# Ledger of designs, part 11: VH-VL binders against o60147

Target 1, 175 residues: o60147
Amino acid sequence: MLEKNKYLYIFRHIQTNQVLLSQGNVLKKTALFQLPYPLQKPVAPNGMRPAKLRKDHWVPLLKVEFPNESMFQSVFMQLLNYRKYRSVQPLTSDLLKLPIPVRRRKIMRQEVPNTIADLADILNKEKFPENSVRLQLSDKSDSEYADWPPSVQIDSEEIKLSRGFREKTTVDEAR
Below, E stands for the ipSAE of ESMFold2; O stands for the ipSAE of OpenDDE; V2 stands for 0.75 times the mean of E and O plus 0.25 times the DockQ between their complexes.

## First folded at step 13 (VH-VL; framework fv_lerdelimumab)

Design u0 (at its last look DockQ between E and O 0.61; V2 from the best seeds 0.57)
Fold by OpenDDE, look of step 13:
Structure u0 (fold): chain C 175 residues (1-175), chain A 118 residues (1-118), chain B 109 residues (1-109)
Amino acid sequence: as target 1 above (175 residues)
Amino acid sequence: EVQLVESGGGVVQPGRSLRLSCAASGFTFSYYAMHWVRQAPGKGLEWVAVISYDGSNKYYADSVKGRFTISRDNSKNTLYLQMDSLRAEDTAVYYCAKGEHSGYFDYWGQGTLVTVSS
Amino acid sequence: SSELTQDPAVSVALGQTVRITCQGDSLRSFSASWYQQKPGQAPVLVIYGKNNRPSGIPDRFSGSSSGNTASLTITGAQAEDEADYYCNSWDSYGNHLYVFGGGTKLTVL
């Protein structure tokens, strides 16, 4: 039985730039558990974790194609752990000096570049075969946030944006 | 001087609950993640739970997930561990530990002993 | 889940050098921290990051890393160095964010 390609979708919030990881081209409500607990009852940006998933508030940031499930799962789990690691680190003195709302906004603005950098770091360390991982970005300039290893082939074409999901592929429909 | 002082340990029966506290001083408590780490008698260290500086993120070891709840009161410089549905295998000295950059623990309390026995 | 492995016991002669090694896949991504624990006492941080010593830790303690390994080295072991040593790191692959090694009992001869 031949291994099927697997896809990782990374979404960003259109207002807050928060980041969600998805195993499918459509965001599931369980993806919200990736965000920190709400300190108050408002929706994002003020709430950090909204009570309900508003798919129309999220757009694809990038799509990563892996040749098999093992590689996908490895990178996916590592990305989550990198995020968790970051979430429990002490804040810098500069951030602590800022008012809470400003601080939160600044932290959220860093999620996109941090996630891209994390992905690149993980892939650099994994030492996957050359051109075995395909990366497609919604904004080509986002690839500049990190140095990519030879295992990564960056698609010259940008992904078509669709709020809350990407267009279904044959592989995605099978999930 | 940084000080962490655990309290609340004791002997309890299986299925019962216990709440541990950790009083912190000597540093800005609200700036740092705090941890619970336990050590069964004669065994190694086991990480139990972490809570971020503002309490917005909490994570648990699989062994305690769903039973233990970590919390903090930054106004009181206190860390808590609510332990429900206690089991014999939860018997251990429980340490509170201060988190630091790069995810290490730079200060530890003296620990408090929790014994779960019928 | 990712694990960190240590030798359960090592010995060193007084004044000699000993290296305690920790191995695990997570060490490829995250640096290790090392903790000393004497009988009846709480753990004490002795090394973190690449090779950082907290205040009060003797300079005979040093840290190093290579590949999926991290090592604690005691150069010129003293009698008071007899203790259990634990490595710790992040779990890059599992659900346990923080992982300790099984510990190494160091005996000074």
Scores: ipSAE 0.469, ipTM 0.828, lowest interface PAE 1.4, mean pLDDT 90
Fold by ESMFold2, look of step 13:
Structure u0 (fold): chain C 175 residues (1-175), chain A 118 residues (1-118), chain B 109 residues (1-109)
Amino acid sequence: as target 1 above (175 residues)
Amino acid sequence: EVQLVESGGGVVQPGRSLRLSCAASGFTFSYYAMHWVRQAPGKGLEWVAVISYDGSNKYYADSVKGRFTISRDNSKNTLYLQMDSLRAEDTAVYYCAKGEHSGYFDYWGQGTLVTVSS
Amino acid sequence: SSELTQDPAVSVALGQTVRITCQGDSLRSFSASWYQQKPGQAPVLVIYGKNNRPSGIPDRFSGSSSGNTASLTITGAQAEDEADYYCNSWDSYGNHLYVFGGGTKLTVL
């Protein structure tokens, strides 16, 4: 279970609460392509997508440890697809009454609870072995957005890092 | 009544471009995601592309990614598909479809035929 | 897998009951929708969600699901039910958002 462990890292924006998914403990510039259109264009407008990745604006939301790459890849791809699914849903009548900037802010503020709920839905349906998936949150109360399957062990310790998910490196190991 | 009317189909040589349009009426166009779905002669249905209600999110099938561009003009209640670098396997009837909650297509146009041949 | 698998053809005697099945891994997470297509016509939605019928669809059409399988059932099949039937679902595993089954030709004998 420890050999070649794979981690899913999830960040939130400190102001907007938008969410970014990452395979690594530090966000890459390409993660910005997860934000609203344009995607998949040579030269296209960067609507809600900022021009630059401000790493100090993106803080850990949660981290998921998988025992192997196959489980990680399955969950990661499904979670990305759940986010795409939500992005193409029709608007509710309550949202349609709002000015567009207000509407966008309300949608962005749902990204954290929605992402956590989607992750749990995927894990409940994947039938993974009991305690095989380790979940660590920056705020343990966020676990209340979902019901978790027996496969998930929620770490009692919260994530205390504010510069991505990177832990300090000792001088002896920084060679 | 909800109506979706596709246009812009025709016969075109490989490597050329074509732009499809879908005129929508009978519903508030700007509330809904819109889709293109195609059907090659004698074959099944293949999803092609989707665009979100405000155009801020677009997604494509792998078979057309990089060659086709979905777009919309909510002021004209019109959906578009720009088809570049057309290939023989793109020959199909192209349907415009209205997306609903939970990901189903409740209304379809009658389709427009695109034939790619030399 | 991310594909939806349907039998290519099914037959039913007039007035009898038939089930058309659709299998795929995404159906564990998302309900299938079902479309009827008659020759030379656009597809028509007949079932969505678990078992919802759009207005104008006869109540002899029903849907069900279990595990990775969705089914369309036609009780008391009529001659006008002869058509191609397609299932469709979100593709939660692949890089497409939607996937259609290959279609089932229903013949009413």
Scores: ipSAE 0.629, ipTM 0.816, lowest interface PAE 1.3, mean pLDDT 85
ESMFold2 (binder alone), look of step 13: mean pLDDT 91; pTM 0.941

Design u1 (at its last look DockQ between E and O 0.65; V2 from the best seeds 0.59)
Fold by ESMFold2, look of step 13:
Parts: structure tokens; sequence; C-alpha cells
Structure u1 (fold): chain C 175 residues (1-175), chain A 118 residues (1-118), chain B 109 residues (1-109)
């Protein structure tokens, strides 16, 4: 029996460049748990977890197609754990030199390249078959943040959607 | 001289709550992630929880998720662990540990004993 | 696996060399750190990173790693080195963000 392909969807915030991971092509409210806890203010000046998901503020960054659930779950869990590891690192000397608002902005802007590098690191240490993992980017130059293993085939076409990953088909929805 | 001093340990009955504190000195507390690590009598070390330098990220071992809450007050250089719904298996010495880059703990407190029994 | 495995006990003759081993899949990507714990005391960091010693840790302590294995080596073991030794690493594979090995009791004969 044919096993259903699984996708990892990664979104970027249109202004802060923060990153959210999703196993579905539309963000769910629970994706907000990936953002920092709110401290004392309801406003999220450094990417703190907001009360509401603004789906129109999150755009496709990339998607990864896996041939089965097991490969997807392994990579998804590891990538979430890499992001947790980064979130609990001490301030570095470069960041300490910056005014606090500038520092917070710089940390958020690092999320895109860091997430892409972490994904590639995970895929490089996994022993997946050649060309078994398909990567599609919204901006193909973002692949340059990392070196990809032979298991990864980078799609020649960029993601065409301005928001979300859903595409309407001209064919019956039957799968 | 880096110093971490835990307090708030004691004997409590199952299902009750306890709050641990860790007073930090000798370093800039607000630059570092802080951890709780526990050790049951005669057993090895078990990581419990971490909180990021500004308190905006918190993570827990599965054994304590939903029952324990890590927090910090950077104005008081103090780390906290709120332990709710305590169980007998939570009996341990609880250590406060300072996190460094690359995920190691360079300084530890002396520990505070929590005993959960009827 | 998401666990760090250590032998429960190791012995060394005074002045000889001993190696304590720690094994786990996360060690392929992340360095282990090593902690010494004497009875009734808190753990003390002895090795971190590739082979870094904190200030005050004797030169006889060293670390190494290969594949999924990290090792703590004590050359010229002293009586005061008798302790429990724990390895620790970040765990990218499981739900336990940081993981300790079960500990190795070192006896100096």
Amino acid sequence: as target 1 above (175 residues)
Amino acid sequence: EVQLVESGGGVVQPGRSLRLSCAASGFTFSYYAMHWVRQAPGKGLEWVAVISYDGSNKYYADSVKGRFTISRDNSKNTLYLQMDSLRAEDTAVYYCAKGEHSGYFDYWGQGTLVTVSS
Amino acid sequence: SSELTQDPAVSVALGQTVRITCQGDSLRSFYASWYQQKPGQAPVLVIYGKNNRPSGIPDRFSGSSSGNTASLTITGAQAEDEADYYCNSWDSYGNHLYVFGGGTKLTVL
C-alpha cells in the first residue's frame, strides 16, 4: 500500500522574521507555543507569545516533503528541540554590546538562517536515501544558509503563495 | 565568586505544594539560563527544568510537566521552582545550576532536600 | 537512543590511568560535559566542550569524543579522584531536553 507523503511547513513572520514550524499547511493557534512566554506585558516586543494568531502575518518560508510519518516525526521533533536549545543560550558578547531593543531585533532576525542551518544539520546526520527528501523554498537563495546532504532534492520552483501554503487545484479534491 | 543557595525544601504530603528558591550572586544573573536538577536518594542526577535568561522560555522534563513551574526574578537575582501535585517519586535533593553556552552547568548550589511522604 | 549510558563502576590503581565512557546518539552532534560528585556534595564540572577544563581542575583530567561516545580520562589517578562521575548532554532526539548518564563510581585502589 502507498504510504502518504508528509510535509514539514515552516512559516516566517512578515515583519519580525520569527519562525514557526507546522505539520499542517495552515498554522493552528497551538503553533504559538513555540514563541516565548509572555512576561508581564500583553504586547510582544521581542516575539513573546501573543494571545491571538494573526495568520495574515505569517508567510511560507519553506516546506519539506518526507516519504513517511516516521521520518517526518523524527526531523520535526529534533528541529523543535534545536530551537529550544537556542532559546536557552546565554547572551553572547556581541549581543551584550547592543542596546536592548536592537539586541532583541537581531535575535529574532537570526531565526530564519538558524532554523535552516539546524534543519540541514539534522538531515546531514540522518541516513536517508538519496533524493528521498524534497525541499521547496519561497526564496531559493535561503538554501545558501546551509550545505544539504545527498538525501535532499531542492525543488527548482519557488513557493508561489503570498500567505499560507494552501494551493487551490483545478482538479477534483479527491486524493 | 559565584554562589547559588537553595532554600525551601522540607517534608510535605503527596498532593501538596512546595516552592523552592535559589539565591544567586557573583555573576550577572540576567545573562544566563538557570536550571533545576534533582537527585533521588541513592540515585543519579535528573534534569528537571530550564528558564531562559529573561524568563521568556521555559522547558520541563516530562516527569514534571504540568505540575512544576520554573520562574525567576532578575531584580532579586533569584530562581524559583513551584512544585504542585507532589508525588512520592519527587523526593530528592534539588540543585540550582547555572547554564553556560553549549549546554553545560558550570556552577551548582548545595541542594535542598524535598521529601514527599505521608 | 535518547539515553546516555555509563558503566556503573570502574576501578583504577593509584597513579594509573582510567577512562570513563559515556554513550548516546546526541553525542554525535553535541559535546558531553562531565561532573564529579563526592559523597554528600554537589556535582562539580570537570570537563566541557571538546576538552576544556574549568579553572582549578587538574591537568590529569581530559576529555575526548568519537562517534556517539564521549570519554573522561584521568591520568595518574589520585585518592581524591574517588567519586561518582556523570556525563551530560543536550538531547535532540527525545523529550528530555538535557540528559545525564546513570553515573560511574570510580574507586581508587
Scores: ipSAE 0.639, ipTM 0.819, lowest interface PAE 1.3, mean pLDDT 86
Fold by OpenDDE, look of step 13:
Structure u1 (fold): chain C 175 residues (1-175), chain A 118 residues (1-118), chain B 109 residues (1-109)
Amino acid sequence: as target 1 above (175 residues)
Amino acid sequence: EVQLVESGGGVVQPGRSLRLSCAASGFTFSYYAMHWVRQAPGKGLEWVAVISYDGSNKYYADSVKGRFTISRDNSKNTLYLQMDSLRAEDTAVYYCAKGEHSGYFDYWGQGTLVTVSS
Amino acid sequence: SSELTQDPAVSVALGQTVRITCQGDSLRSFYASWYQQKPGQAPVLVIYGKNNRPSGIPDRFSGSSSGNTASLTITGAQAEDEADYYCNSWDSYGNHLYVFGGGTKLTVL
């Protein structure tokens, strides 16, 4: 049986730049469990992990199209693990000198470039076939955060921004 | 000199609970992630859990998830492992280990033996 | 889930060179760390990163990596090097964040 294409959506928080991964073009409540910090009642930026998902606070950062489920799952899991790895590493002395709120903001500001860099690193190491992965960004300049392997084809068109979700397409609805 | 000293090990029956402690010294405890690693008698090393420098992030091996809780008190330079619903397969020497900046373990305690038997 | 595999046992003659290898998909992304464990003792870090030795570790210990493999090499094995050696890495593929190899028992002849 021929496998259908699989899409990875990466969302960023409009204020904190925190990052969520999504299999679908609409964020699910369970996506919040990706955030490593404890639950807090206030929504971001007051909390690191908001108590409830506010879809209107998240916008698509990029869309990645994979030719099959296996490739999608591999990259998805690796991205999560890269994030987890980073979350348990010691902070630099410079960061530790900063007040906690300032420190948190600075760390969160790095999530978008770090995630993009992680994705590129993962894809570089996977050595997928040439042009087998399609990447579409909300801002094309974000592609400059990393060097992309030949397996990645970057779309010339930017994705349309929609808070909390992207408009459903026939292809997306089939998943 | 970096020192890690585990305590709290002993013999317990299945289903019981036990709390391990690890006293740290010789480094800025609150700057580093801390780990628990265990070794069953005659077996290899098994990673158990990690806690970030400030306790905000915790992760566990699947074998202990839902039963074990890692925590720390930075004011006391102490790492803890609360072990609930203990099983025979949890029998092992439990080591606390200091996490380094690149994710490896540069210092280990001497270990404390936990024996779960009926 | 991802795992690291090691040969369960290797032997080396005194003064000779031996290489212990660790294999796993995670090693494509992350460096391995190596730990020496002697009977009745806690593990000791001997190699980390690309090829870094902690203070107190003899220079006869070295590390290398290639593809999905990492290797610990002892150049000029000494009697005191007889021990179990474990590799460890971050697991980028599985549910276990940190993973150890099964260990290799090194016998010095």
Scores: ipSAE 0.486, ipTM 0.828, lowest interface PAE 1.3, mean pLDDT 89
ESMFold2 (binder alone), look of step 13: mean pLDDT 92; pTM 0.942

Design u2 (at its last look DockQ between E and O 0.67; V2 from the best seeds 0.60)
Fold by OpenDDE, look of step 13:
Structure u2 (fold): chain C 175 residues (1-175), chain A 118 residues (1-118), chain B 109 residues (1-109)
Amino acid sequence: as target 1 above (175 residues)
Amino acid sequence: EVQLVESGGGVVQPGRSLRLSCAASGFTFSYYAMHWVRQAPGKGLEWVAVISYDGSNKYYADSVKGRFTISRDNSKNTLYLQMDSLRAEDTAVYYCAKGEHSGYFDYWGQGTLVTVSS
Amino acid sequence: SSELTQDPAVSVALGQTVRITCQGDSLRSFSASWYQQKPGQAPVLVIYGKNNRPSGIPDRFSGSSSGNTASLTITGAQAEDEADYYCNSWDSYGDHLYVFGGGTKLTVL
């Protein structure tokens, strides 16, 4: 049985720049559990973790293609753990000096570059085969947030933006 | 000087509940994540739970998930562990530990013994 | 789930050097911290990060890492160094955020 390619989609919130990971090109409501704060009725940024998923508030940040399930799962789980790690770390003194709303905004603004950096760090440490991982970004300038290992092939073309989901591919439709 | 003092330990029967407290002093309590770590008699250390500085994030070991609840009152500089549905395997010395910026535990309490026995 | 493994026991002669090693996949991504525990006492942080010692910890304690391993080295072991030593790190793959090694009992001869 031949292994099928797997895709990791990373979405960002259009207002808060919060980040969600997805195994499919369409966000599921369960993705909200990735956010570090309790469920709140108001929509982000006030809610931080909104009670309901508003797909139209999320846009694709990047797409990562893996040659098999094992590589995908490894990277996916590590990314979640990096996020969890960050969520329980004490804040720096500089952040603590800021008013709560300002502090929250600043933290959220860091989620995109942090996630990209985390991904690069994970991939650097995994030592996957050369050009075995394909990365496509909605904004190619986002690739500058990190140094990428030889295992990563960055697509020269940017992904087409679609709120809440990406255009379906044959592989995605099979899921 | 940083001090962490656990209390609330004792002997309880299986299925019962117990609440542990940890009084903190000597540092800005509300700035740091706090942890519970336990150690069964003659065994190694086992991480139990963590709570973020403002209580917004909580995580648990699988062994206690659904039964234990970590909480804090920053106005009282106190960490809590509500233990429900206690089991014999929960018997241990329970330590509260201060979490540092890099994710390690720089200060520990003296521990409080919880014994679950019929 | 990711685990950290340690040798259950090691011995060192007084004044000699001993290295306690912790191994696990998580150590590829996260640094280890080390804790000393003497009988009937709470654990004490002795090393964190690359090679950082908290205040009050003797300079004979040092830390290092390589690949999927982290090590605590005691250069010039003293009698008071006899204790259990635990490594700790994050779990890269499991639901347990924090993971301790099984502990190493150090005997000073």
Scores: ipSAE 0.525, ipTM 0.827, lowest interface PAE 0.9, mean pLDDT 89
Fold by ESMFold2, look of step 13:
Structure u2 (fold): chain C 175 residues (1-175), chain A 118 residues (1-118), chain B 109 residues (1-109)
Amino acid sequence: as target 1 above (175 residues)
Amino acid sequence: EVQLVESGGGVVQPGRSLRLSCAASGFTFSYYAMHWVRQAPGKGLEWVAVISYDGSNKYYADSVKGRFTISRDNSKNTLYLQMDSLRAEDTAVYYCAKGEHSGYFDYWGQGTLVTVSS
Amino acid sequence: SSELTQDPAVSVALGQTVRITCQGDSLRSFSASWYQQKPGQAPVLVIYGKNNRPSGIPDRFSGSSSGNTASLTITGAQAEDEADYYCNSWDSYGDHLYVFGGGTKLTVL
């Protein structure tokens, strides 16, 4: 039996820059469990878990194509664990100077570059075959947050979808 | 001087509950993640749970998920572990540990013994 | 369960050098830390990061890492170094997050 390609989809929140990971090209409600536990009074989008998934608030960040399920699961699990690792680090000295609401917003704004750096770190340490992993970004300059191993082929075409990972948009139809 | 002092250990029957406390002093408690680590008699160290500096992230070892709850009160510089549905295999010395950058535990309490009779 | 593997026991002659090893896939990404525990006492951090010693830890303790293996080296072992030694790391691959090795009992002959 042949293994089929598996995709990792990463979304960014339009207001907070929080990041969600997904196996599917459309976010499911269970993805919200990746976000911090709500405080007694949730204050989304300031780092709290929203009660409901608002699909219009999450836009594509990047997509990764793996040749098989095993590689996908290894990277997906590790990436989730890297995010948990970051969530339990002490405050840095520059963050200690900030009022708490400002501090939280600044931490959230680092989720995009941190997630990209973590993905690259995982891929650099895994021993995947050359050009076996295809990376596509919504903004190709985001690849500059990390150094990529030979296993990664960065797609020359950016993701043109504005509300999800749908394959078709007006901009993709060529006028 | 950094100090971590656990309390609340004792002897309890299986199925019962116990609440541990850890009083912290000598550092700014609200800047650091806090951990519980346990050690069964004659056995090795086992990580139990972590809570982030503001309490918004909590994670547990599989052996205690659904039964134990970690919490903190930053206004009282106190870490808690609520242990429900206790089992004989939960018998251990429970240590409070301070999390530092890169994930190591630089300060530990003296431990408090929990004995679950079988 | 533990995903870090240590030999359960190691011996060293007084004044000699000993290496205690710790293996696990997570060590490719996250540095090991090392803890000394004497009977009836809480663990004490002796090495963190690549090769950092906390204040008050003797210079005879050092650390190293290569691939998925971390090592604690004691150069010129003393009688008071007789203890259990645990490695610990973040768990990249599981849902336990922090993992201890099974421990190594060091005997100083």
Scores: ipSAE 0.630, ipTM 0.828, lowest interface PAE 1.4, mean pLDDT 86
ESMFold2 (binder alone), look of step 13: mean pLDDT 92; pTM 0.942

Design u3 (at its last look DockQ between E and O 0.69; V2 from the best seeds 0.00; counts 0 for: pae O 3.1 > 2)
Fold by OpenDDE, look of step 13:
Structure u3 (fold): chain C 175 residues (1-175), chain A 118 residues (1-118), chain B 109 residues (1-109)
Amino acid sequence: as target 1 above (175 residues)
Amino acid sequence: EVQLVESGGGVVQPGRSLRLSCAASGFTFSYYTMHWVRQAPGKGLEWVAVISYDGSNKYYADSVKGRFTISRDNSKNTLYLQMDSLRAEDTAVYYCAKGEHSGYFDYWGQGTLVTVSS
Amino acid sequence: SSELTQDPAVSVALGQTVRITCQGDSLRSFSASWYQQKPGQAPVLVIYGKNNRPSGIPDRFSGSSSGNTASLTITGAQAEDEADYYCNSWDSYGNHLYVFGGGTKLTVL
């Protein structure tokens, strides 16, 4: 079997800056399980994990292209674990002094840079072949959140923003 | 002084349930993650479960997922482990451990022995 | 299988230096913590982070890391240092999250 390219899409919430990982260019409702807090009736920001996925509240942050399924799965799983690790760490004293709503907002604001940094860290330790991973960002300045290894080729073009999804490609349709 | 005191251990038959408790003192309990770690007789340490400071996040080792439930009552400074559908391989000393930044355990209880045998 | 590996046993002469090493991919990204366990006792944290010692831990204990390895070094081993030593870190793969090494039994000769 010939390996096909795989794409990782990372979405951010337009209000809370929460982050969701997607194996496709369209977010699925199951992606909400990535959020650390139990399902709540109110939508984000009040709910942390909203009861329903509002696709129009999410925009693509970046797109990562991998040459095969193995590399994709490895990075995807590691990103989830990095998030889990962060979710069960004690809070700093400074954060604990803040009212709960303020605290939550501050934590959520860090999700985008943290996720980017996590991705870079994962890719740095994986030691993938040079230029084997293609990274396209919605905002090229976001690449400055981390140092990228030689395995990563950053696209000079920014991704087209589309809430909840990106335009389908032949690769994405095959999923 | 930080103290963690486990209780609830004992001898049970396979398939039965047991609930462990861990009483915490000497620190602000609600500020920290708490863990259960077990050690089978003559074996190494095995991480079992973690619960966030406010109980909003819980994670389990694959070996106990679906059978064990970690919980906490911050008003009582107490950590719990509900163990259902117990198996012989669950036989171990169970420790509660205080989590700290960067994921290490700075304090441990004395442990409580759980023996699952027919 | 554990994502962190340790030698099952090492020995050191009294007053000499010994290094216990832990190896695993997670150590490339996360710091290791080390725990000492004596027979019939609970584990005790001895090293965490880069090279941090909790209060009450002798300064002969030190920590280091390199690549995918972390090491606990005892400089000037004492008789009371005879124990099992476990490394711990975060598992970036799978569902085990927190992971312990298999443990190293240190014998002081």
Scores: ipSAE 0.128, ipTM 0.717, lowest interface PAE 3.1, mean pLDDT 88
Fold by ESMFold2, look of step 13:
Structure u3 (fold): chain C 175 residues (1-175), chain A 118 residues (1-118), chain B 109 residues (1-109)
Amino acid sequence: as target 1 above (175 residues)
Amino acid sequence: EVQLVESGGGVVQPGRSLRLSCAASGFTFSYYTMHWVRQAPGKGLEWVAVISYDGSNKYYADSVKGRFTISRDNSKNTLYLQMDSLRAEDTAVYYCAKGEHSGYFDYWGQGTLVTVSS
Amino acid sequence: SSELTQDPAVSVALGQTVRITCQGDSLRSFSASWYQQKPGQAPVLVIYGKNNRPSGIPDRFSGSSSGNTASLTITGAQAEDEADYYCNSWDSYGNHLYVFGGGTKLTVL
């Protein structure tokens, strides 16, 4: 029953460009807790957390294979903490002058480049063996958001799945 | 110029509640992240909670999570800390702190004392 | 709990140079900030980033960092520098968020 996961899966929202991090190749409903709180009112149309996870709105952004589970866990936790850090930084005055809906869209549009930059920053600071971390992107031009350390091997082949990372339906056949 | 003035401290019994306020002036309050930091008598500093500029993101130290609630009213330039289910180890001076870009605290209030004793 | 380690006490003779250190793995990614606290007073920011001084802080205060260690240096220590000094940083490795070191009591001899 115990599985040693060494894969990081990152999804983006097809419309908002928001980012979700996942330990699994299919998003769980609880992944939405990574996004900011809704507005204080019961109906929050300009809040940044959708009410429901729609799996057809979240597509692969990238996948990372680590040498082992320990390295995966360290990087995954650090990425979550980098996102918390960014979520509580003061905004620039240029952003604060914008109407709230425009401001929120601009903030959400930064999640892809910011997440990629944060991943690279973590990998540059950690002492991983050369070529030990395999990175696969859905759009290889996204690698240009960061400078990658020698530990990272960028796969020449892009991810081709349009909805999730899983290629087939898997059912636990044990009964 | 920048001023942060905490209020609402006092002596309470364990299990009771208090609400702290921090009145801010001398800067555009709605632009900045705000924090609560506490210091038990004779002890070091402990970060307690943070709230983003618009209140959409809140985080807490594990020692207070589920018992304390940080909030802000940007129309009143006021930061709040609702402290429920108080324990003796919550006894401290509570500071309001202004968060700056890159995560440092550039301005602090003078603090308000909370004493939890039976 | 703290992910930042400071020596609890350090001494310096008047006019001499002293270094106060702060160690933690998060310092590889996030800069430390340094706070001075005198008895009965609120903390005061003295250094942020690697080596930025707020206005009003004497230029005898400076900061540096290397690897997982940040340092606060006071060149030509004066009697009024006697205080507790705390480092603070974001904790990228755990669920501690903003972490203070345990503090270093500086005694000026």
Scores: ipSAE 0.641, ipTM 0.825, lowest interface PAE 1.1, mean pLDDT 86
ESMFold2 (binder alone), look of step 13: mean pLDDT 92; pTM 0.946

